# VH-VL binders against DNA-directed RNA polymerase V subunit 5C (NRPE5C), part 40

Target 1, 233 residues: DNA-directed RNA polymerase V subunit 5C (NRPE5C), of Arabidopsis thaliana (Mouse-ear cress) (q9m1h8)
Amino acid sequence: MEETMAEEGCCENVESTFDDGTNCISKTEDTGGIESKRFYLARTTAFEMLRDRGYEVNEAELSLTLSEFRSVFGEKPELERLRICVPLRSDPKKKILVVFMGTEPITVKSVRALHIQISNNVGLHAMILVLQSKMNHFAQKALTTFPFTVETFPIEDLLVNITKHIQQPKIEILNKEEKEQLLRKHALEDKQLPYLQEKDSFVRYYGLKKKQVVKITYSKEPVGDFVTYRCII
Below, E stands for the ipSAE of ESMFold2; O stands for the ipSAE of OpenDDE; V2 stands for 0.75 times the mean of E and O plus 0.25 times the DockQ between their complexes.

## First folded at step 20 (VH-VL; framework fv_ecleralimab)

Design x6 (from x1 with heavy chain N31D A32Y; at its last fold request DockQ between E and O 0.30; V2 from the best seeds 0.63)
Fold by ESMFold2, fold request of step 22:
Structure x6 (fold): chain C 233 residues (1-233), chain A 121 residues (1-121), chain B 107 residues (1-107)
Amino acid sequence: as target 1 above (233 residues)
Amino acid sequence: EVQLVESGGGLVKPGGSLRLSCAASGFDFSDYWMSWVRQAPGKGLEWVGRIKSKTEGGTTDYAAPVKGRFTISRDDSKNTLYLQMNSLKTEDTAVYYCAREYDWYYAFDIWGQGTLVTVSS
Amino acid sequence: SYELTQPLSVSVALGQTARITCSGDNIGSKSVHWYQQKPGQAPVLVIYDDSDRPSGIPERFSGSNSGNTATLTISRAQAGDEADYYCQVWHYSSDYVFGGGTKLTVL
């Protein structure tokens, strides 16, 4: 029966969102629950980072739970509502803006549109872009035309606040069979895995080759473990 | 230096059986995934099946046209890959190559010269 | 079942550049490999992972892969380049898939 096969597929989808480390395997596997968790983690880390840089951050934002975040922003948040704008404690006239970018490629057109969109925000002295995709050369050049400093952070770098952890994330190296089973389970091909953005020394330390896959597990209570898979390039 | 040599091809009637061998030399055979690829006369290349290294589970996978009729095995002590072909059909007529998978790429970097299997009444 | 499509034949003048295409749905998401096969011989890997060359393959062989098309490019075509060329990928449900092959004729 068709119904029976559909239920099996449903169970497989549930497995992919919870235990098998399928969370964030592919940027195209956008289930709303996984995506909202990624934004929650990155946004919380951004607030902690801004506090540590000397900005005035509301304590409610630092203590916001995942459940509360989802109540406000939903399972697939509208990115413009995720923005953070806070004043510098030492000079409240100066503000920093944090913008969460989508998965679409970031082009010169995107950067110019952002520039126009924020032109009404008085007192901006810095901006941080949280990226989910790469910027082309011309888009990167366009960032230098802003009248203030613009930093970029891949969202992956903000999923855990490294200043709060004395231990490194758990890293597991997959063998070829484990990699293939991962790809089949999630209907992926070899180039659809996110690439490793770790330092070259990590690759040399473990003797890893191109196309090998590592499983990286971050722990952030109470929301549970966050797992990513990265392919060596 | 690195070499694959197939043998065992020949003429067989439909419904018959034939066993091909592939002798490997010049590399650590036990660590490699190995495939059979065939080519019908005047036609293109077609993957037949694969056996994984024992350290990776030693399992086999087959293309749909041969599943249930063909069996791939390996003897790592003899550096030899085998293809047992049963219930042969005329459409199985082809040159059969053994091929070594290249590292993690799903590519075939070393091929044998092939052995011809002809299935004809 | 995933399929790769190649032109049946391509002709190139001696010394000119040949381009052999391999078309497939979203082939740009896959690593494409290319094989050269001369009459009566086994295939030889000439490009792997879209654009990398195995040792011993001349630099005039190059590859690219984007969107729905991968391309094998042979610069300064020589008589010895006359052969059949096959593209190949791995697919999570179809396993190893070859294109139908392209006969390159050097005039």
Scores: ipSAE 0.639, ipTM 0.889, lowest interface PAE 1.2, mean pLDDT 84
Fold by OpenDDE, fold request of step 22:
Structure x6 (fold): chain C 233 residues (1-233), chain A 121 residues (1-121), chain B 107 residues (1-107)
Amino acid sequence: as target 1 above (233 residues)
Amino acid sequence: EVQLVESGGGLVKPGGSLRLSCAASGFDFSDYWMSWVRQAPGKGLEWVGRIKSKTEGGTTDYAAPVKGRFTISRDDSKNTLYLQMNSLKTEDTAVYYCAREYDWYYAFDIWGQGTLVTVSS
Amino acid sequence: SYELTQPLSVSVALGQTARITCSGDNIGSKSVHWYQQKPGQAPVLVIYDDSDRPSGIPERFSGSNSGNTATLTISRAQAGDEADYYCQVWHYSSDYVFGGGTKLTVL
């Protein structure tokens, strides 16, 4: 009576360790100031992010080299010159503004000053603040006084584009109809889907909201495509 | 200010027809899914139907009691939602609210003040 | 059809905590929303997605959802909280479903 020991195949949860590609800043001692390089990287990533969010971005801004950037903005760029203002492709009347903040602590006074400075900007429906310093709770609360959504990014989060990693799955953002069709088709609740947190770098990059659903397609040769869905929580 | 204002309510005989309107202001009406919800006198809330945004296909869904009799439509150029009610019954007597769907939650964040429809012989 | 059950009425003393329940089959797997309706007024969203508050809703209002029961909690009840309260869900076969409503009386 040979007791065939059924080997319980441990389904190793492949935690896809998104390797923090922060370390591939090659120490090439490019003689140019560390500051100009940071702004170049952050601004380039911001343009890529805006493109991927459906804004109209000039390809010349995406193809700008560090040398060209330095020729235009210098080694110590003026923060106001770094600003990005682009329209939404689907609605050119809606514009997003990207503002690069200084190294000084961001206070309520700073936010109010910014509010006054941008008050003449017509058609703003969103704003992104690129931060080089901490924002206190009062300043954060002051951001809610804007008539549009304000997002904040530490500049460090924009130094690397998270979507340019070599083996990234295909990601599709479902609209409301597609989400509803998915739920109806499978008789599912959104809470029954695997989740992504709002604080996730991917979610922030694409500007996804709570209860949105993303379709993720993994291509693995020779097995083919694997599709999964995740809900933002 | 974000606002919804219903109109077109009134007295109608059984078998009659009525068209309600809901005027939207203070937001991008075209981007939102809109619903009608009714409340019979002294009763609870009852969902009537929904219309999706045009960008999402503009399709409509209806509650079983009104299906085939009621039609929801929208004119985004006028920021107006409509409810065409045909073959009205006494059981259709209610205050009718237009409501905006709240983003991705299948909840209603903005409501009108409602318009009264009375179906009586 | 999916159904939600609420108590017909709940009473609370001034300054005390009111709890209004909403029961449904596996409601904990759904997102529950709550509306306040005062006499002669339109409903107002007071809780969405089980526990989130819209802007302008006091912190005294809170929500929870687990198992077969969702709960709206109103702490430090005020006279102005006297109203009808409705729970609501979305269901893939029934679309938007409301509870029968609960009359809250503040004593």
Scores: ipSAE 0.835, ipTM 0.956, lowest interface PAE 0.5, mean pLDDT 92
ESMFold2, look of step 20: ipSAE 0.610; ipTM 0.880
ESMFold2 (binder alone), look of step 20: mean pLDDT 95; pTM 0.963
OpenDDE, look of step 20: ipSAE 0.822; ipTM 0.951
ESMFold2, look of step 21: ipSAE 0.629; ipTM 0.891
ESMFold2 (binder alone), look of step 21: mean pLDDT 95; pTM 0.964
OpenDDE, look of step 21: ipSAE 0.825; ipTM 0.951
ESMFold2, fold request of step 22: ipSAE 0.637, 0.632; ipTM 0.886, 0.894
ESMFold2 (binder alone), fold request of step 22: mean pLDDT 94, 94, 94; pTM 0.962, 0.960, 0.961
OpenDDE, fold request of step 22: ipSAE 0.830, 0.829; ipTM 0.955, 0.956

## First folded at step 21 (VH-VL; framework fv_ecleralimab)

Design y1 (from w6 with heavy chain H35S; at its last fold request DockQ between E and O 0.63; V2 from the best seeds 0.71)
Fold by OpenDDE, fold request of step 22:
Structure y1 (fold): chain C 233 residues (1-233), chain A 121 residues (1-121), chain B 107 residues (1-107)
Amino acid sequence: as target 1 above (233 residues)
Amino acid sequence: EVQLVESGGGLVKPGGSLRLSCAASGFDFSNAWMSWVRQAPGKGLEWVGRIKSKTEGGTTDYAAPVKGRFTISRDDSKNTLYLQMNSLKTEDTAVYYCAREYEWYYAFDIWGQGTLVTVSS
Amino acid sequence: SYELTQPLSVSVALGQTARITCSGDNIGSKSVHWYQQKPGQAPVLVIYDDSDRPSGIPERFSGSNSGNTATLTISRAQAGDEADYYCQVWHYSSDYVFGGGTKLTVL
């Protein structure tokens, strides 16, 4: 009666330690103000984001060093000087504006003041607000009064470009035709695809909308590439 | 103002031909997927066909009852959608609507007021 | 071909809640859209993607979709809600499919 010892296979929970790469800010004697560094990082990421969304971005803005940034904007940058206004590559008549907000609470009054300030800007079809403070519900509602889409980003979300993470899979955004072909080919409904939330940092970075589909390619050596699709919900 | 305006409807004999037009304004027509939807008198809505944006290939799809007889086309320079109807039948009698597809939803968010096509002997 | 079935008519008393159903095979796996059409007018999108409302559509309009039935709910019915209502889906083989329509009468 040989007692076959059932070896309990320890399912090692691979806790994917998302190494919070925030700590490798080397304590170099950055004699420069913490504030200037934050704006530098956020502004750089904003330019990268706009480039990746199909806007025309000057390469000089993407390659700007912190030292150069400080030489231009100082240690305490004026928020108005940090603004980005760039045209869409496919339609130069359409421009997006990025506005850096102050540390004060954002109120309806603040939004109205901004609306007046940008009223002379011709060809604006979108705006991004970089926030350093909380926006109340009334201020959020006031954003709907703009004649174009307004997006909001906490400045903290722009301090690191999420697309530069070494372990990031290759992501391709499908157009409407490609999406439809995918659905037809596999006899699928949108709801049958794995989902990606609209609030996801990746979705927000690329400015993706509900019902868009992304193709995600994972490369795992030695097994090779595997592809999955996700629908934005 | 966002608007679609159909024109070209009228009386035609069976076997005849008619061309409808839909003028678009107030939105980016060139990137919009556009459909024709019809409604026979006292009946429900029936999809007729669709044309995709030129940037996405400009391909067309048609409902089975009109396939081979109807042709959808577009002129983006004029912001105009067309429906060429050939070999018309009495069953094609309807109000014809042009409609814009709503973003990624396969729904129609903008409709014209429609144009009446009557096929009668 | 994929088909959608709606009741021919629904009646609701003023200020009450109307429910209009749309039935289809596994419709819960699809996105359902709803249109309102008043006499002599073009259809108006009132619900998209089962439950979302276009801008300008009152909160009284709501949608749900599960199993084989989608439902348009109109709370606090008004005289102006008297219309024909159509459900619609997209299908990979049938393209755009409309229901037969439901006449809503407000009493």
Scores: ipSAE 0.840, ipTM 0.958, lowest interface PAE 0.5, mean pLDDT 92
Fold by ESMFold2, fold request of step 22:
Structure y1 (fold): chain C 233 residues (1-233), chain A 121 residues (1-121), chain B 107 residues (1-107)
Amino acid sequence: as target 1 above (233 residues)
Amino acid sequence: EVQLVESGGGLVKPGGSLRLSCAASGFDFSNAWMSWVRQAPGKGLEWVGRIKSKTEGGTTDYAAPVKGRFTISRDDSKNTLYLQMNSLKTEDTAVYYCAREYEWYYAFDIWGQGTLVTVSS
Amino acid sequence: SYELTQPLSVSVALGQTARITCSGDNIGSKSVHWYQQKPGQAPVLVIYDDSDRPSGIPERFSGSNSGNTATLTISRAQAGDEADYYCQVWHYSSDYVFGGGTKLTVL
């Protein structure tokens, strides 16, 4: 319901030489208002991302306004209440968990504690950590001990949904069978396709893994569509 | 723990049939691409065939020496892979391994311990 | 059909570096995987996608692939590295292809 591009008067954590005054007031008098807005934006983007990845997402969560969010979670939300756990639409036995981390540094101890905390959650096949602090090298290694893929996103990367601001190019994700048929049809192996970096923001948004292939369609006028395939590297 | 356990190996005469099973545990079997790989005594590894996940069509592919004689199937409710071997030949004598394909790499990251099939008269 | 060629055997002195080659036409365009097989055991993936190590494989195992040759390198060879080693690729017409295997002997 609420369009973030239509909002005026609040800083979305992007620095500018211009200061509109509401930013200063929020930081001085009502820091919780800024915090709740950041969680709202990131959580809304997370739901949209999960929907786009094929998870079953409640439409009420996608349409939640900032005012409604604050009514439910408050201006200083408890992080565990913000967690998202939704099933994959194609296989409802598989679930993804999104965990919002605090501002304290993330250590091996905190990763191990998280591992224990969620060990009873049967059916988890993936997890996303929304970070407000840096993870050191050892904490990152500890994530690999989970029996499923764990992704991390700095919260600031989720304050805007990048897919809503791009008309072109169109990106379609091939499944393994579609990739193999493409390769056989053209007598190719994956290293003979152009690459798309694993760090690309669209790759990260969809959680694509190395060796997946995407179909990219560029619409050119006056010529028709131009299609290329890229392999994640 | 991630585990694959083959069973059903034994002695069979040429022209006979045998059905191998592979019990999977500790991972999402229903979305895995699964292969059979064999190894004749004292020889190297040879891919036999593959079955894809049902969500991606459930199709099978076979190595030329076994096409038309071997059939791979899966039962996702039982986490079990099968190899039906018909019209067996002495050159089919081997240890048969069940193997899981690793993500998108066309590699095999999990193997069973194998089951011996001996075809002799 | 696509074929991979490996030497039948390679010897290495304890503590030295072993190199096992896998040759194939334009193998550099393919992702090469390596398996270790000890007597009486199933194969174990030690390198995938030319140079990546699965969890639990020591850093002294490394791989490279270019042109017509892929190489598995085992630094600081240990007695426990004595095994058969197989390379493997996927090919669009031959599907999964294994090399003939190389017996590594640690002297």
Scores: ipSAE 0.638, ipTM 0.892, lowest interface PAE 1.2, mean pLDDT 87
ESMFold2, look of step 21: ipSAE 0.616; ipTM 0.882
ESMFold2 (binder alone), look of step 21: mean pLDDT 94; pTM 0.959
OpenDDE, look of step 21: ipSAE 0.836; ipTM 0.954
ESMFold2, fold request of step 22: ipSAE 0.623, 0.594; ipTM 0.885, 0.868
ESMFold2 (binder alone), fold request of step 22: mean pLDDT 94, 94, 95; pTM 0.961, 0.960, 0.959
OpenDDE, fold request of step 22: ipSAE 0.835, 0.833; ipTM 0.957, 0.957

Design y2 (from w5 with heavy chain D103E; at its last read DockQ between E and O 0.76; V2 from the best seeds 0.77)
Fold by OpenDDE, last read:
Structure y2 (fold): chain C 233 residues (1-233), chain A 121 residues (1-121), chain B 107 residues (1-107)
Amino acid sequence: as target 1 above (233 residues)
Amino acid sequence: EVQLVESGGGLVKPGGSLRLSCAASGFDFSNAWMSWVRQAPGKGLEWVGRIKSKTEGGTTDYAAPVKGRFTISRDDSKNTLYLQMNSLKTEDTAVYYCAREYEWYYAFDIWGQGTLVTVSS
Amino acid sequence: SYELTQPLSVSVALGQTARITCSGDNIGSKYVHWYQQKPGQAPVLVIYDDSDRPSGIPERFSGSNSGNTATLTISRAQAGDEADYYCQVWHYSSDYVFGGGTKLTVL
């Protein structure tokens, strides 16, 4: 009785380690790409704003593409190279400086350092600080030590030009004479004009001052155009 | 330093004429709206007239008592404001101040020291 | 014509609070400006736009305007505050209008 030893074939379960080469494409989120894009947008809007405020702006700066911007400034721009310094069209002796701040908290020390850095700039009559971080109260107070007006913009406010929004009404800024004529024509008191707050994004974009008046024209088809006036308060 | 300096005041007979000047310094005179304000002896302030900047049309406005007799003008090249006073009356006797209008405010932030005009027989 | 009315005189004790009024029809709908004038000197703007202070004007000076009355308030009155005070407005038909002035005496 031949005990046929059935050779139990060890089926080596070749666990096919599917090396799912999930190429962890480390999405190195091109953080540089995002940063450069933010600066591009903010800088472009700043130039547009300065143009609209009556400063001399080179059209080449307004037409610069993101690709060209990256070619010039890189994916991680040096903040000092991003600075804008342009003269006022009506008075070329008056210049405005735009400074892009870093991501670090802005302190009194930071403001003082900036003050020293720009002290050699002749003809500065205004400055704009583009902020990437919050400014504390002490730093804000330190801005009043400059011999000229300093405005602050969070960079987020400059990523989109508010004037290019398709639904924006036509806005005209009245001069002082036109304001007076408006008041006289309608026998209006200054306080009877509807108000626009100084903190309004439009007011800030154009750098409008308290007591200025804007003419706002709304076009609504089929009703036509209606005009309103607002005084900055 | 921002300054206004009046000159040209003096004694004049009724019916006479006098021209006042106001020299401006330390600010952009060409863009400033300028006024004359007078003060009779022991009396209050009285607005006389205004001239706008040339960029704003350079038009003038006058108080009723002086309208047709007084003329305000400016020479921006000399930073000088003028008040031509004709047909002077005894009631025109006053210290005359030149004043700058404060930006967009219908207020006067800079004043000269004034010049005395005396109209007397 | 638009008119502004001020009291002829106001007295205040040293260190106390003085209040000078300026009355006009619906003056609350206007912006009121205030001037200080010391004897033999030019007027000095001390308040503009009802309540704003020019640079160099002490915080002791404040303004308010409502209804038919604007008020200049001088807190902690000092001897140097003795002066004439004038309110002023702009009116679309009358241009620049001054009040009659108020003599402030510090006692």
Scores: ipSAE 0.830, ipTM 0.956, lowest interface PAE 0.5, mean pLDDT 92
Fold by ESMFold2, last read:
Structure y2 (fold): chain C 233 residues (1-233), chain A 121 residues (1-121), chain B 107 residues (1-107)
Amino acid sequence: as target 1 above (233 residues)
Amino acid sequence: EVQLVESGGGLVKPGGSLRLSCAASGFDFSNAWMSWVRQAPGKGLEWVGRIKSKTEGGTTDYAAPVKGRFTISRDDSKNTLYLQMNSLKTEDTAVYYCAREYEWYYAFDIWGQGTLVTVSS
Amino acid sequence: SYELTQPLSVSVALGQTARITCSGDNIGSKYVHWYQQKPGQAPVLVIYDDSDRPSGIPERFSGSNSGNTATLTISRAQAGDEADYYCQVWHYSSDYVFGGGTKLTVL
């Protein structure tokens, strides 16, 4: 079977009449276009994730097209221009920052430089780093010195919003009071609840911490809805 | 510097009233669940009651021996927890601690120094 | 109401391992927390969630919980470990419950 994938584009180059394995797009294809598409997808997912976490996100950012993104940021976006800073809807003085990191290895020097750059942000209570490279052990340790929670996501994990998959169960996050009422209602302590690992994709998408509880509703037509609760560990 | 500092303890006759305060600093008091825990001289720890954050309903729960006599309240603008103690009995003689609940763990990670309440004739 | 039972006292030789028990009906299904209290001082959380250690608590402190018994273990006991120790749980109907306390003496 055919090993080489065909690739199509909007290129105006003259196509060869001999099929030597070349796609209709010339080998001079603009690599910057692929880079801008990756940032567009990841940035759009980040906005959707922030909205779903309760941050105030402008609807225009959620509906931005790739062509509109490229018009504003270009084919090779400057990473600092891609940053996102939005307030928490329930407490507008609390803000989250999303930073897109470059392709160079992330070291303690990189983390320290970032710390200095953001030291003047008033009300910053959380940060997300979108990574294009691995972080060494010392750089990971340096993240713990921030006075707020810092999360990391490889950019590849943000190219698709996992909550848009067909047949995903409904997920509701319980607050602390709702969790306690659940426990009293069922005569339980939280150790007796089934668990979700903190590495779970949905746990990471919503930024959940240990001891939080999610209500998961599966829709099954013959039986009706199936509801379960899971505690983050 | 995360701190809790109790005040308002003293000597009170049976049937009397006393109001304790707990000043909090160094953390987000408005989102914390706060408890009072007491310790009679030479005895063990006993939970007295708890107040939840106002964003989660601000409700209170009390141990049976104090229910109906003690009232816990909070003033988030002053970062202060209160314990109003009415109809005091000699059995209420204790050091009273305010304590912060550790996140979602149902444990107490920060305690004040305590304030002594003595109920006697 | 839900109750926790601790021995009144435990003795340990300097440098040896102390074990302090906390007994309760099906306590293994609940998370147990442990506090150290030295004379004239407020309690200090030393173990939470059965076996987790707050920052600043030495690795000599560990915990376990199964069945009807939770245990606080203090390895290489030091003179400074002399204190009262309390176990504590949350119970859906009794709320916060403390054990009666155990006086640890380092000989």
Scores: ipSAE 0.709, ipTM 0.918, lowest interface PAE 0.7, mean pLDDT 87
ESMFold2, look of step 21: ipSAE 0.626; ipTM 0.887
ESMFold2 (binder alone), look of step 21: mean pLDDT 95; pTM 0.961
OpenDDE, look of step 21: ipSAE 0.821; ipTM 0.952
ESMFold2, fold request of step 22: ipSAE 0.697, 0.697, 0.700; ipTM 0.919, 0.920, 0.911
ESMFold2 (binder alone), fold request of step 22: mean pLDDT 94, 94, 94; pTM 0.960, 0.960, 0.960
OpenDDE, fold request of step 22: ipSAE 0.827, 0.825, 0.829; ipTM 0.955, 0.955, 0.956
ESMFold2, last read: ipSAE 0.689, 0.707; ipTM 0.910, 0.917
ESMFold2 (binder alone), last read: mean pLDDT 94, 94, 94; pTM 0.960, 0.958, 0.960
OpenDDE, last read: ipSAE 0.829, 0.826; ipTM 0.956, 0.956

